VH-VL binders against NAD kinase (nadK). Designs and how they scored, part 59

Target 1, 268 residues: NAD kinase (nadK), of Syntrophomonas wolfei subsp. wolfei (q0aze0)
Amino acid sequence: MKIILVNNRFKENTEKKAQEIAGQLSALNVEVIIDNGLDEPYAGTVDFIMVLGGDGTMLRAARRYGQRAIPVLGVNMGTVGFLSNIEINELAEYLPLILREEYSLEARMMLEVAVFQQQSLLTRVFCLNELLLRSNSPRMLSFALEISGQKLEPYRGDGLIVSTTTGSTAYSLSAGGPIADPQLDAFIVTPVASHIINKRPLVVSPEREISLHLLEEREAIIGIDGQIKMDFGAENRVLIKRAPHPLLMVNLKAKPFFTSIDRSLQRQ

## First folded at step 2 (VH-VL)

Design f5 (framework fv_bermekimab)
Fold by ESMFold2-Fast, scan of step 2:
Structure f5 (fold): chain C 268 residues (1-268), chain A 122 residues (1-122), chain B 107 residues (1-107)
Amino acid sequence: as target 1 above (268 residues)
Amino acid sequence: QVQLVESGGGVVQPGRSLRLSCTASGFTFSSYGVHWVRQAPGKGLEWVAAISYDGSNKYYAESVKGRFTISRDNSKNILFLQMDSLRLEDTAVYYCAKDTWLQLPSYYFDYWGQGTLVTFSS
Amino acid sequence: DIQMTQSPSSVSASVGDRVTITCRASQGISSWLAWYQQKPGKAPKLLIYAASSLQSGVPSRFSGSGSGSDFTLTISSLQPEDFATYYCQQANSFPLTFGGGTKVEHK
């Protein structure tokens, strides 16, 4: 069995814990590869991915490995969040179930984001939470949104978020988007500070193709999961669709989504 | 008017602890990432630590990881840096700095505090 | 870690001069670069973000250019209040890193 341990070198006290866990797994004849976020993703085949940290570390793991159809387990290191399943102090208890493959999997849709300059593909990225189009100056954006060949009336405002249902509790929530059951597959399209009356968040089929481009030259960026930033100008176009494979998240214990989000919203 | 005010600096002995505070006003503190940046006397700027708007993500420079802890209290608009096992090379003016963007970080700093000095004596 | 190299480390100039400061990243950082001005005893002040965008309230004599690994800050006509130390900063990835600084001083 080969396992990738994903951690963040700069995140609170995770490197020492990753080394400790790698030693324990090696003692059980498990081959361990450590990914601390500095190098290219491990190119070889693996059986399981264990993410040590908070939601941010899980988002990075999903972008790097989510399209490989490999089970991914979030192990919380004391950070409050929605993407982990067990706490670090529970790992020893659950390790035998992991090694015997005695767990269920929850499929979470991902976005495929393709950024073009004119007719040339600049980059293709996958993400678990959202794509954000945002102005990086005090000036408002004017931009076009097209959904499966249907051209909507122009948007004016600070930007737009295209989110998965997993991302509904992330930046989309802060911008006024709905809370969505992560078991559902859908795109949530949430305007950021729109100046056009009646621009509402949209919930659309995950089979829809979404495209965005600027109608005026402005300084804008595309943000991916709050972790990747790319310049975006009027010569650029972004195409968003459902990624070919969902992220396969490991369930070792029940985590009640609705009571968790309710508790979170009551605490500031 | 955006204002960041640091406090808690002083003269310490090597190996001791010190807690810095940064009190924020004039913006929605809970919506922005904030950072600690230090500057040794007569030297350049060095990034130390960062905390996301909601406190869920914390990042540290390798030189301080395991010794320093960043935290925030969004109800009181205060950023903290707990500094343990202090070394002579930690001598610097410590600035708190505000990210320019709402929630999704830019990692540019539009407002800085005036700094608080941490020095050592024998 | 991304190393930021500034040149020159100091420059002697007179009021009215054009001053150019360069900054080189050890790897590509796209346009994720900021420039700061720092006067003695004061906190740094953001001048330019995203390599070329002028921060609100900053005089138009300041401009930034570059992308990828090579960046330039230009002061088109130096004023008395511009004698200061200038720093570049990459905003691409952790750890965030600053250049060593360039001191613009009187001839």
Scores: ipSAE 0.006, ipTM 0.460, lowest interface PAE 12.3, mean pLDDT 87

Design f6 (framework fv_bermekimab)
Fold by ESMFold2-Fast, scan of step 2:
Structure f6 (fold): chain C 268 residues (1-268), chain A 122 residues (1-122), chain B 107 residues (1-107)
Amino acid sequence: as target 1 above (268 residues)
Amino acid sequence: QVQLVESGGGVVQPGRSLRLSCTASGFTFSSYGVHWVRQAPGKGLEWVAAISYDGSNKYYAESVKGRFTISRDNSKNILFLQMDSLRLEDTAVYYCAKEGWELLHPDAFDIWGQGTLVTFSS
Amino acid sequence: DIQMTQSPSSVSASVGDRVTITCRASQGISSWLAWYQQKPGKAPKLLIYAASSLQSGVPSRFSGSGSGSDFTLTISSLQPEDFATYYCQQANSFPLTFGGGTKVEHK
């Protein structure tokens, strides 16, 4: 068996824990690859991916490995998030189940984001939560949104979020988007500080293609899962589609989504 | 190891030009936005300029716009700041700084160079 | 431009003291805020990103809080190596702007 341990290079305690866990797995004849974010993603075949950290580390793991149809387990090491399934102090209890492949999988849709400069593809990335288009200056943006070739009225405001259902509780929620069941496949399109009355969040089929481009030269950026930043100008366009494969999340422990989000929204 | 090293600072006369360089090592330079930040003697930090990972987008502080030009050579892992029409107010230590890629907020500067001093002879 | 107002400009403290530094943005910046430490003659060092996330290698006595327009950096028990100048920085929009700095000095 070959396992990738993904950890956050910006959190020192996860590096130490990854080394400890790698040692334990090696003692059990499991081959371990450590991905701390400094190198290119491991290119070989693997059987399982274990993510040590919070939601941010899971988002990185999903971007790097989510399209390979490999089980991914989130192991929380700090503040409780939405994407981890077990706590680090529970790992020893669940490790035998992992090694025997005794767990269920939950499929989570992902986005495929392609950024162009005129007719040339600049980059293509996958993400689990969202693409954010935002102004990088005090001035609002004017931009065009097309859904499967249908041109909508121009948007004016600070930006736009195109989110998965998993991402409905991330930046889309903060911008006024709906909370979505992550078992559903849909794009959620949420305006950021829209200056046009009646621009509402849209929930659209995941089979549609969404394109964005600026109508005026403005300073703007594209953010992916809150981790990747790309400059975006009037010569750029972005095309968003449902990714070919969902992220396969390991479920070892029942984690009730609706009661968790309900508690998070309550002010105590 | 991940490192940024500035060079090119020195003593200059007002109205002249100077080019600063910043050499990157230990990471994929072409994947990150990089910035210039300066600090006048005894003063705070002031953001100067930024260039996107591919060099297509450039940003400048209003105080340097039209006088300074940021550029990069991804094949050589070098960031440049061409400073024209230098003024006494440009006296500062100039730092290059790297955006964090896999941080929640990529605009935080996780790696800084040691700085290079630009000063003026009267 | 987004103005970052940092207070106090200086604070006198002793080892073991709790030190708090505040930073206020002239407009909402969500959580797009970082905190840096700078020692004399040295480059700044990242302490906190995303308003509250501790950078790897930074001691746990440092913490950040806040969102929107009001932010706080806290040092729970000041150590000798913590006497330095601290800066906040907004990352919401260009031009990027820093606070004026807070110098933490020996009593």
Scores: ipSAE 0.000, ipTM 0.413, lowest interface PAE 14.3, mean pLDDT 85

Design f7 (from b1 with heavy chain L100Y Y101V Y102W Y103G D104S S105Y S106R G107P S109G F110M Y112V; framework fv_bermekimab)
Fold by ESMFold2-Fast, scan of step 2:
Structure f7 (fold): chain C 268 residues (1-268), chain A 123 residues (1-123), chain B 107 residues (1-107)
Amino acid sequence: as target 1 above (268 residues)
Amino acid sequence: QVQLVESGGGVVQPGRSLRLSCTASGFTFSSYGVHWVRQAPGKGLEWVAAISYDGSNKYYAESVKGRFTISRDNSKNILFLQMDSLRLEDTAVYYCAKDYVWGSYRPYGMDVWGQGTLVTFSS
Amino acid sequence: DIQMTQSPSSVSASVGDRVTITCRASQGISSWLAWYQQKPGKAPKLLIYAASSLQSGVPSRFSGSGSGSDFTLTISSLQPEDFATYYCQQANSFPLTFGGGTKVEHK
C-alpha cells in the first residue's frame, strides 16, 4: 500500500507529526510519500491520500491530487473546518480500518477552470470550493455571464462566485448564496455586491459550461479556492465546467453536515 | 476520443491457442490498468485477467490460470491476451476495459470498454 | 474469492417506475463496488463507482448506496432507454467478481 501524507510545513509541529505518522505506517509495511506543499505534486501511483491539517490543506490536496480519484482522508490538526473527517488524536483508533479499507467514500464534485487570453489557453486548474471573479480596486466590474451559450443580461458589481456544492458553505455563503447538500452535483452562481438589485444566486446543472469575461477595462482578479490569485482583464475569458473526476473523500466517522452547518450559523 | 478496439477473435479448435489484441487511443495508455472481461452466450459478465499500468502486476481468474497470459506494450498502446489450451467453456465475447482511475493499482471500475471480439469453436 | 449475489435476477417494470436492485458480497468490501448497465449486443457502461459516485454523463435518476456487504442501485423513474441488464462488481480484491446480473424488462 502506498500513501501520500499531505501537510503544511509552515504550521508548527506538523512536519514532526507527519514524520511520526510516516514512521508508524512504515512499521506496518506501508510506503509513505510526504508532500509538504513546497515541491511539485508526487507523480507516482498511490493508493490513499492522508491530509494532515485544516480545510486549507485539504483544498491544496484536492487541487494537486483530486483528479486521480484516489481516497482522500482529512485529519484535523487544530483549525476547525468542514473538510476533515477525524481528529489527529483519533488516527491511531482508525488506522486499522484505513489499512483494511473498511470505510465509505463520498464523492465531491470539482470545478475545471480554464483561463484564456484571446484564443490562447493560459492555464487550467481544478478546485474543490469555488472560482471568484472580483474587482481589485474600488471600481465596480461590468461583466458578461454565459451559461451553455445562453447570454445573460450584463452584471455590474464587485464580482461573481461560481461554486461547487461543497463550496456552498465557503465564500458563496458569505456573499448570500444558498447552503447546498454537498452530495448534490450543481454549480452555484452567486453575485458579489451586485449593483443590479434583482441579480439572484443561480443553481445550475453541472453538465453546463459557464463563461465569464469583462465588458470594460478594469483591474480584476480570478481567485481559486482562496489560494490562487490571477490577474484578469478585458482580453481574458474564463471557462468553467465540471471536472472529469470528483474528489473521493473518506468517511470513517459520521459527521452530519446539516446539523453542523446549522450549529455554526446559530453561533453567529 | 477515448476508445479501445479488440481484435483476434474467431473460430478455433479445442486445445489450440488464440491471441487477442486491444488497441487503445485517446488517453495515456501507460497510466491505466486494463482488463479482459468475457461473456458467454446468454450468460453474465466474468472477469478474466488484469494488468497494472506498468505491467508489473498481473491477475487471473482461477478458471484461466496457467492457460492465459496477459501482457501489454505501452509504446504501441496495445493490450494482449494469449489463450492457450482453449476449452469449449472459453466460448465468449471477450471485452477489454480500462480502469477508471489513473496512477493507481486499485481498480475502482471500468469506464471505457471495447465492443468485444467473439471466440467460438468449430464442431 | 468474493462471491457477489445480485437480486432479483429479473424485474418487470413500466416507464416511470422506481426500480431497486441489490447486491450482497460474501465478505466486507468497504465501498469498492461498481455498477454497470448493459444493453443487448453492446458492451457494459459504467454507471457508478465507489458504491455511490455517479459516473459523468449518467443521468441523476441513477443512484447507488451501501457499504460493507450490502449495496443497492436505484433508478428513481425508469425511462425507455433504461431497459437493460445491470451488474454489480466488487473492486476490493483480485480476482474481481461480478454479480449474476438483473434484467430490467417491459411488463
Scores: ipSAE 0.000, ipTM 0.451, lowest interface PAE 15.8, mean pLDDT 87

Design f8 (framework fv_bermekimab)
Fold by ESMFold2-Fast, scan of step 2:
Structure f8 (fold): chain C 268 residues (1-268), chain A 122 residues (1-122), chain B 107 residues (1-107)
Amino acid sequence: as target 1 above (268 residues)
Amino acid sequence: QVQLVESGGGVVQPGRSLRLSCTASGFTFSSYGVHWVRQAPGKGLEWVAAISYDGSNKYYAESVKGRFTISRDNSKNILFLQMDSLRLEDTAVYYCAKDLRLGELSPYFDYWGQGTLVTFSS
Amino acid sequence: DIQMTQSPSSVSASVGDRVTITCRASQGISSWLAWYQQKPGKAPKLLIYAASSLQSGVPSRFSGSGSGSDFTLTISSLQPEDFATYYCQQANSFPLTFGGGTKVEHK
């Protein structure tokens, strides 16, 4: 068995904990690859991915490995979040179940984001939460949204979010988007500070293709999961569709999504 | 073209405060961790402080902890270092430095500013 | 804190020479090490990261090796522009720490 341990090396001394866990796994005849974000993703075949950290580390693991159809377990190390399944102090208790493959999997849809300059593909990125288009200056953006060949009336405002259902509780929520059951597959399209009064969030089939481009030359950026940012100009186009594979999240312990989000909203 | 430009250095008296700024251009500032590294005249490099891309995580060298505060304004592409209770041993050229990798703190510095000098009167 | 000990403090070399600089960590740092070049009056420049990965735009005559506690930077054939001070830096843990520097100067 080969496991990738994904951690954030510079967050709360997580590297020491990752090394301790790697030692424990090696003693059980498990080959361990440590991914702390500084190198390219491990290119070889692996059986399991264990993420040590908070939601940010999970988002990175999903971008790097989510398309490989490998079980991914989030292990919380003291931060509060929605993407972890167990706490670090529970790992010893659950490790035998992990090694015996005695767990269930939850499939979470991902986005495929392709950014073009003219006809040339600049980059293709996968993400778990969302793509954000936003202005990088005080000036509003004017941009076009097309859904499966259907051209909507132009948008004018600070930007737009295209989110998965998993991402419905992230940036889309702050921009006025709906809370979605993460087991549902859908795109959520949420305007950011739209100047046009009738622009509402849309819930769209995950089989549809979404494209965005600027109608005026402006300073804008595209943000991916709040972690990757790219300049976006009028010569650029972004194409968003459902990624070929969902992220397979390990469920060792029931997480009460609706009661958790309800409590979180009451505290905002 | 990536540029980091420090400002705010100067001559101060011991015990006083000084605020350094670093203005970033040519890359998406809000995507990268950034650091302050100093170098005393004729001496080696000393890491001072780091701040994650979103400002949520901050780290300090023990010698400056409790006296210096790192912060950033992602809307203006500016990194700050607020230096309080300054000591003679804080005399140095202060560089701002950009993390190599997008997203999380990556402690390899692919671009540096030209530096700003902090020194003391009498 | 992880102490980085760099040696030698200075080396006199001629163009075409092979130059080797060493760096020792006070504890194991795996491959979490970078090398920087600094010319007088200038900011440092990244040469090598992750102990052996050459930064884009850096000439192939520069190479890094090592893991654990002992690391080396090698310049296979010294060029006129390579006369500078070189620093290692551990990337394993906060606080980040640099070696004391090695000055490569003309014979």
Scores: ipSAE 0.000, ipTM 0.454, lowest interface PAE 13.5, mean pLDDT 87

Design f9 (from b1 with heavy chain L100F Y101W Y102S Y103G D104Y S105L S106P G107H S109G F110M Y112V; framework fv_bermekimab)
Fold by ESMFold2-Fast, scan of step 2:
Structure f9 (fold): chain C 268 residues (1-268), chain A 123 residues (1-123), chain B 107 residues (1-107)
Amino acid sequence: as target 1 above (268 residues)
Amino acid sequence: QVQLVESGGGVVQPGRSLRLSCTASGFTFSSYGVHWVRQAPGKGLEWVAAISYDGSNKYYAESVKGRFTISRDNSKNILFLQMDSLRLEDTAVYYCAKDFWSGYLPHYGMDVWGQGTLVTFSS
Amino acid sequence: DIQMTQSPSSVSASVGDRVTITCRASQGISSWLAWYQQKPGKAPKLLIYAASSLQSGVPSRFSGSGSGSDFTLTISSLQPEDFATYYCQQANSFPLTFGGGTKVEHK
């Protein structure tokens, strides 16, 4: 068995714990590749991905490896979140099940984001939560949203979020979007500080293509899962589709989504 | 151990130049945007400048634009702030700080801060 | 530039009190807001990022809320180590700007 161990070396004690776990796995004849957040993802084949950290570390792992159809387990290191399945102090208990491949998988849709300059593809990235279009200056944006070739009336405001259902509890929620069951496949389109009173969040089929472009020259940014930023101008456009593969999340322990989100919202 | 350490502060004359350095350790410096933030004695925090992880994007507060230059050397894990045409209102403790997440531009916040280096003017 | 107005500028409180600090942006900043704690003679420490996400190691008595232009930091039950100055900071657009600070001091 070959496992990628994803950690965030910038969090205190995470590097020590990753080395400890790697040693334990090696003693069990498991080959371990450590990904500390370096720029290039591991290119070889692997059987399993173990993510040590909070939701942010899982988002990075999903972006790097989510399209490979490899099981990904989130192991919480003390940060409250939605994407981890077990706690670090439970890992020893569940490790035999991991090694025997005795677990279920939950599929979570991902976004494929393609950024163009005019007609030329500049980049293609995948993400688990959302794409954010936002102003990078004091001026609000004026932009066009198209859904499967249907042009909506112009948007005016600070931006727009195109989210997966998994991302419904992230920035989309803060911008007024709905909470969605992550087992549903859908795009959630949430305006950010819209100046048009009747702009509502939209829930659309994941089979649709969503495109965005600026209607006037402004400084804007495209953000991916809160981790990647790209400059976006009037000569750019972005195309968003359902990614070819869902993220395959390992389920070793029941983690009820609705009671978890309810508890989180009570914190205020 | 994730750490940022500033150096290069001191006493200067108005109109002169000073170069601050910030040495990073314990993380992949080349993957993160970094900032300079200053605080005048008894006053609040003021953001000064930022540089993207690869050095391609640089941003400045209006009060320092044209006088200060931010740069980085990823091979040595060092951030710099070149301060030219110094004015009395530049008196402050200067902190360097790391973006929370890796990427082209800062967006979450600054999670690792140095201890600060003081820039003052001779009496 | 986006102006960040923080209130109150100071608050006198006792251990066990609920403390609420507000921060208002002069224009919409989505959720691109961070909160920092600064103790005398020390560098600031990140408490909350993306308006409502707790930084690792920050006690659960701290919480952030808000989106768009109005934001709050709440300390549900003030502890002795919480007497400090608190700052909000917008990360929506350059130049980045901080609020003026709120000093939480002993009654």
Scores: ipSAE 0.000, ipTM 0.384, lowest interface PAE 17.2, mean pLDDT 85

Design j1 (framework fv_ixekizumab)
Fold by ESMFold2-Fast, scan of step 2:
Structure j1 (fold): chain C 268 residues (1-268), chain A 122 residues (1-122), chain B 112 residues (1-112)
Amino acid sequence: as target 1 above (268 residues)
Amino acid sequence: QVQLVQSGAEVKKPGSSVKVSCKASGGTFSSYAIHWVRQAPGQGLEWMGVIIPIFGTADYNQRFKGRVTITADESTSTAYMELSSLRSEDTAVYYCARDSEWFGDPYYFDYWGQGTLVTVSS
Amino acid sequence: DIVMTQTPLSLSVTPGQPASISCRSSQSLLHSEGKTYLHWYLQKPGQSPQLLIYEVSNRFSGVPDRFSGSGSGTDFTLKISRVEAEDVGVYYCMQSIQLPYTFGQGTKLEIK
């Protein structure tokens, strides 16, 4: 068995803990590759991915490895989040189940994002939560939104979010988007501080294709999962569709989404 | 299964124009570029142009500049290729073909239409 | 325009024997992103072309494992390990690294 152990080198004691866990796994005849974010993603074949950290570390793992159709387990290291399934102090209890492949998988859709300059592809990335288009200055944006060839009236405002259902509780929620059951496959399109009073969030089929481009030269950026930032100008276009493979999240312990989000909202 | 279905054979006089259609079914139309390739009798394949339906933009082989126009109607999932000022050397089978990715990698023709024979005779 | 040159232009093969077709491009087909945009198509008599191999060496869905592609830069090869009757037709290489997309002149494969 070969496992990738993903951690965040900048979080206190995570590197030391990753080494300890790698040693424990090696003692059980498991080959371990550690990915602390410094190098390129591991290119070889693996059987399982274990993410040590919070939601941010899971988002990085999903972008690096989510399209490989490999089980991914989130292990919380002391920061509670929505994407981890077990706590680090529970790992020893669940490890035999992991090694025997005695767990269920939950499929979470991902976005495929392609950014172009004219007709040239600049980059192609995958993400689990959302793409954010936003102004990088105090000036509002004017931009075009097209959904499966249907051109909408121009948008004016601070930006737009195109989110998965998993991302419905991230930036989309802050911008007034709906909370979506992560078991649904859908895009959620949420305006950010729209100048036009009737611009509402849209929930559209995951088979739809979404394109965005600026109608006026402005300082804008595209953000991916709140972690990748790219400049976006009037010469650029972005195309968004459902990624070929969902992220396969390991479920070892029942995690009640609706009661968890309800508690979170009560505290806000 | 993805299918590209083209309009039927045409016989045209020199100097006239022809418009060939290519209807996509079984897959996503707007996300994929549609290319046009022709083949004269007993000869090889020649790329004519492409349309990207989601952008409404087309690019052409300069050899056909001013004579070829490629359009798309996303509501009917249909691409069109119109060739004007027809000459006898335009007699060929015209194929539409789908680029596997709309600007994604890789760029190759994963599905082809059945072809439309256009005969230009005086 | 990138010129694609195939050799041979025709070959006759006894069933069960191997066949090899070469394709050369006038410019490198390696993109800065690391991908090489060379693809192989087969046109059977009376039919539309069909995809065999994409990006040098990847077999398209449903294509038998007797077909393989190799090469880099400007020099590419399509191999058929054992030719069968249904393999008769014209084989084309194509580059898609830049517009216009261009094809080789074609290689006609016939059974003896």
Scores: ipSAE 0.005, ipTM 0.402, lowest interface PAE 15.7, mean pLDDT 84

Design j10 (framework fv_ixekizumab)
Fold by ESMFold2-Fast, scan of step 2:
Structure j10 (fold): chain C 268 residues (1-268), chain A 122 residues (1-122), chain B 112 residues (1-112)
Amino acid sequence: as target 1 above (268 residues)
Amino acid sequence: QVQLVQSGAEVKKPGSSVKVSCKASGGTFSSYAIHWVRQAPGQGLEWMGVIIPILGTADYNQRFKGRVTITADESTSTAYMELSSLRSEDTAVYYCARDRTWKYSSPYFDYWGQGTLVTVSS
Amino acid sequence: DIVMTQTPLSLSVTPGQPASISCRSSQSLLHSSGYNYLHWYLQKPGQSPQLLIYLGSNRASGVPDRFSGSGSGTDFTLKISRVEAEDVGVYYCMQALQTPLTFGQGTKLEIK
């Protein structure tokens, strides 16, 4: 059995714990590849991915490995989060089940984001939460949104969010989008401070293709999962589609989404 | 772990068309773009175009405008390059190559197919 | 189209000696991200091209540390510190700033 162990290189406690866990797994004849985020993603085949850290570390793991259809387990290391399934102090109890492959999987849709300059593909990124187009200056953006060949009336405002259902509780929520069951597959398209009052969030089929481009040259950026930022100008266009594979999240312990989000929203 | 395997050599007459295949194995086919690059005997490399399989979007070198079509079949993890109205100058080895830029905003080719020799002669 | 010019087009090197290949672009390849969209490939006789260096200076997986890339903007250099017999082949630079993607003419490296 071969496992990738993903940790946050910038957190002192997670690095030490990752080394301890790698030693424990090695003693059980499990091959361990450690991903600290410094190198390219591991290119070989693996059986399981264990993510040590908070939601941010899980988002990074999803971008790097989520399209490989490999089970991914989030192990929380002290911070309350939505994307982890067990706590670090529970790992020893659940490890035998992991090694015997005695767990269920929950599929979470991902976005495929392709950014072009003129006709050249600049980058393709997969993400779990959202793509954010936003102004990087006080000037509002003017941009075009096209959904599966249907050209909408121009948007004017501070930006737009294209979110997965998992991302419905992240930036989309802050911008006025709906809370969605993460087991549903859908795009949530949420305007950011639109200057047109009648622009509403849209919930559209995950079979749709979404494209964006600027109608005027402005200082803009696109952000991915709040972690990647890219300059975006009038010469650029972005295409968004449902990624080919969902992130396969390991479920060892029941974590009810609705009671968790309800509690979070009531917290003061 | 990752391989691009192309179809075999072909001999074609001027004015006909050729369709070369590139089957990907290892990794997720939809996680990368597939580019086509050709090389005439004893000459350098010339980029022909690219396809993003999951989006069905293809871009082409204008030099081949109207003659080249790049397609993909995700169910078989195979990309195709079809070149029509063949001329003797189209005699070349045709390569497919994988673009793995998902972090740095620039395409670069980390894996190449073995090449397919297309000979155009009467 | 961006024109890529390599110098020299051919060089012959005694084993163990260094080799240097230059690549010039007709416009800057420095992207707003801070990276140069220039990559180097090696085509060994009878084989497909293989990636050596990406984004100007990053060595591809499995490439020996005797290979290095440098430069920025319009002028780039590929250097081999100690040429070995296995390094024989044609070296190509490629720009990926805009389509069409374009290659240099190629530099043929031979052993004396």
Scores: ipSAE 0.000, ipTM 0.391, lowest interface PAE 17.2, mean pLDDT 84

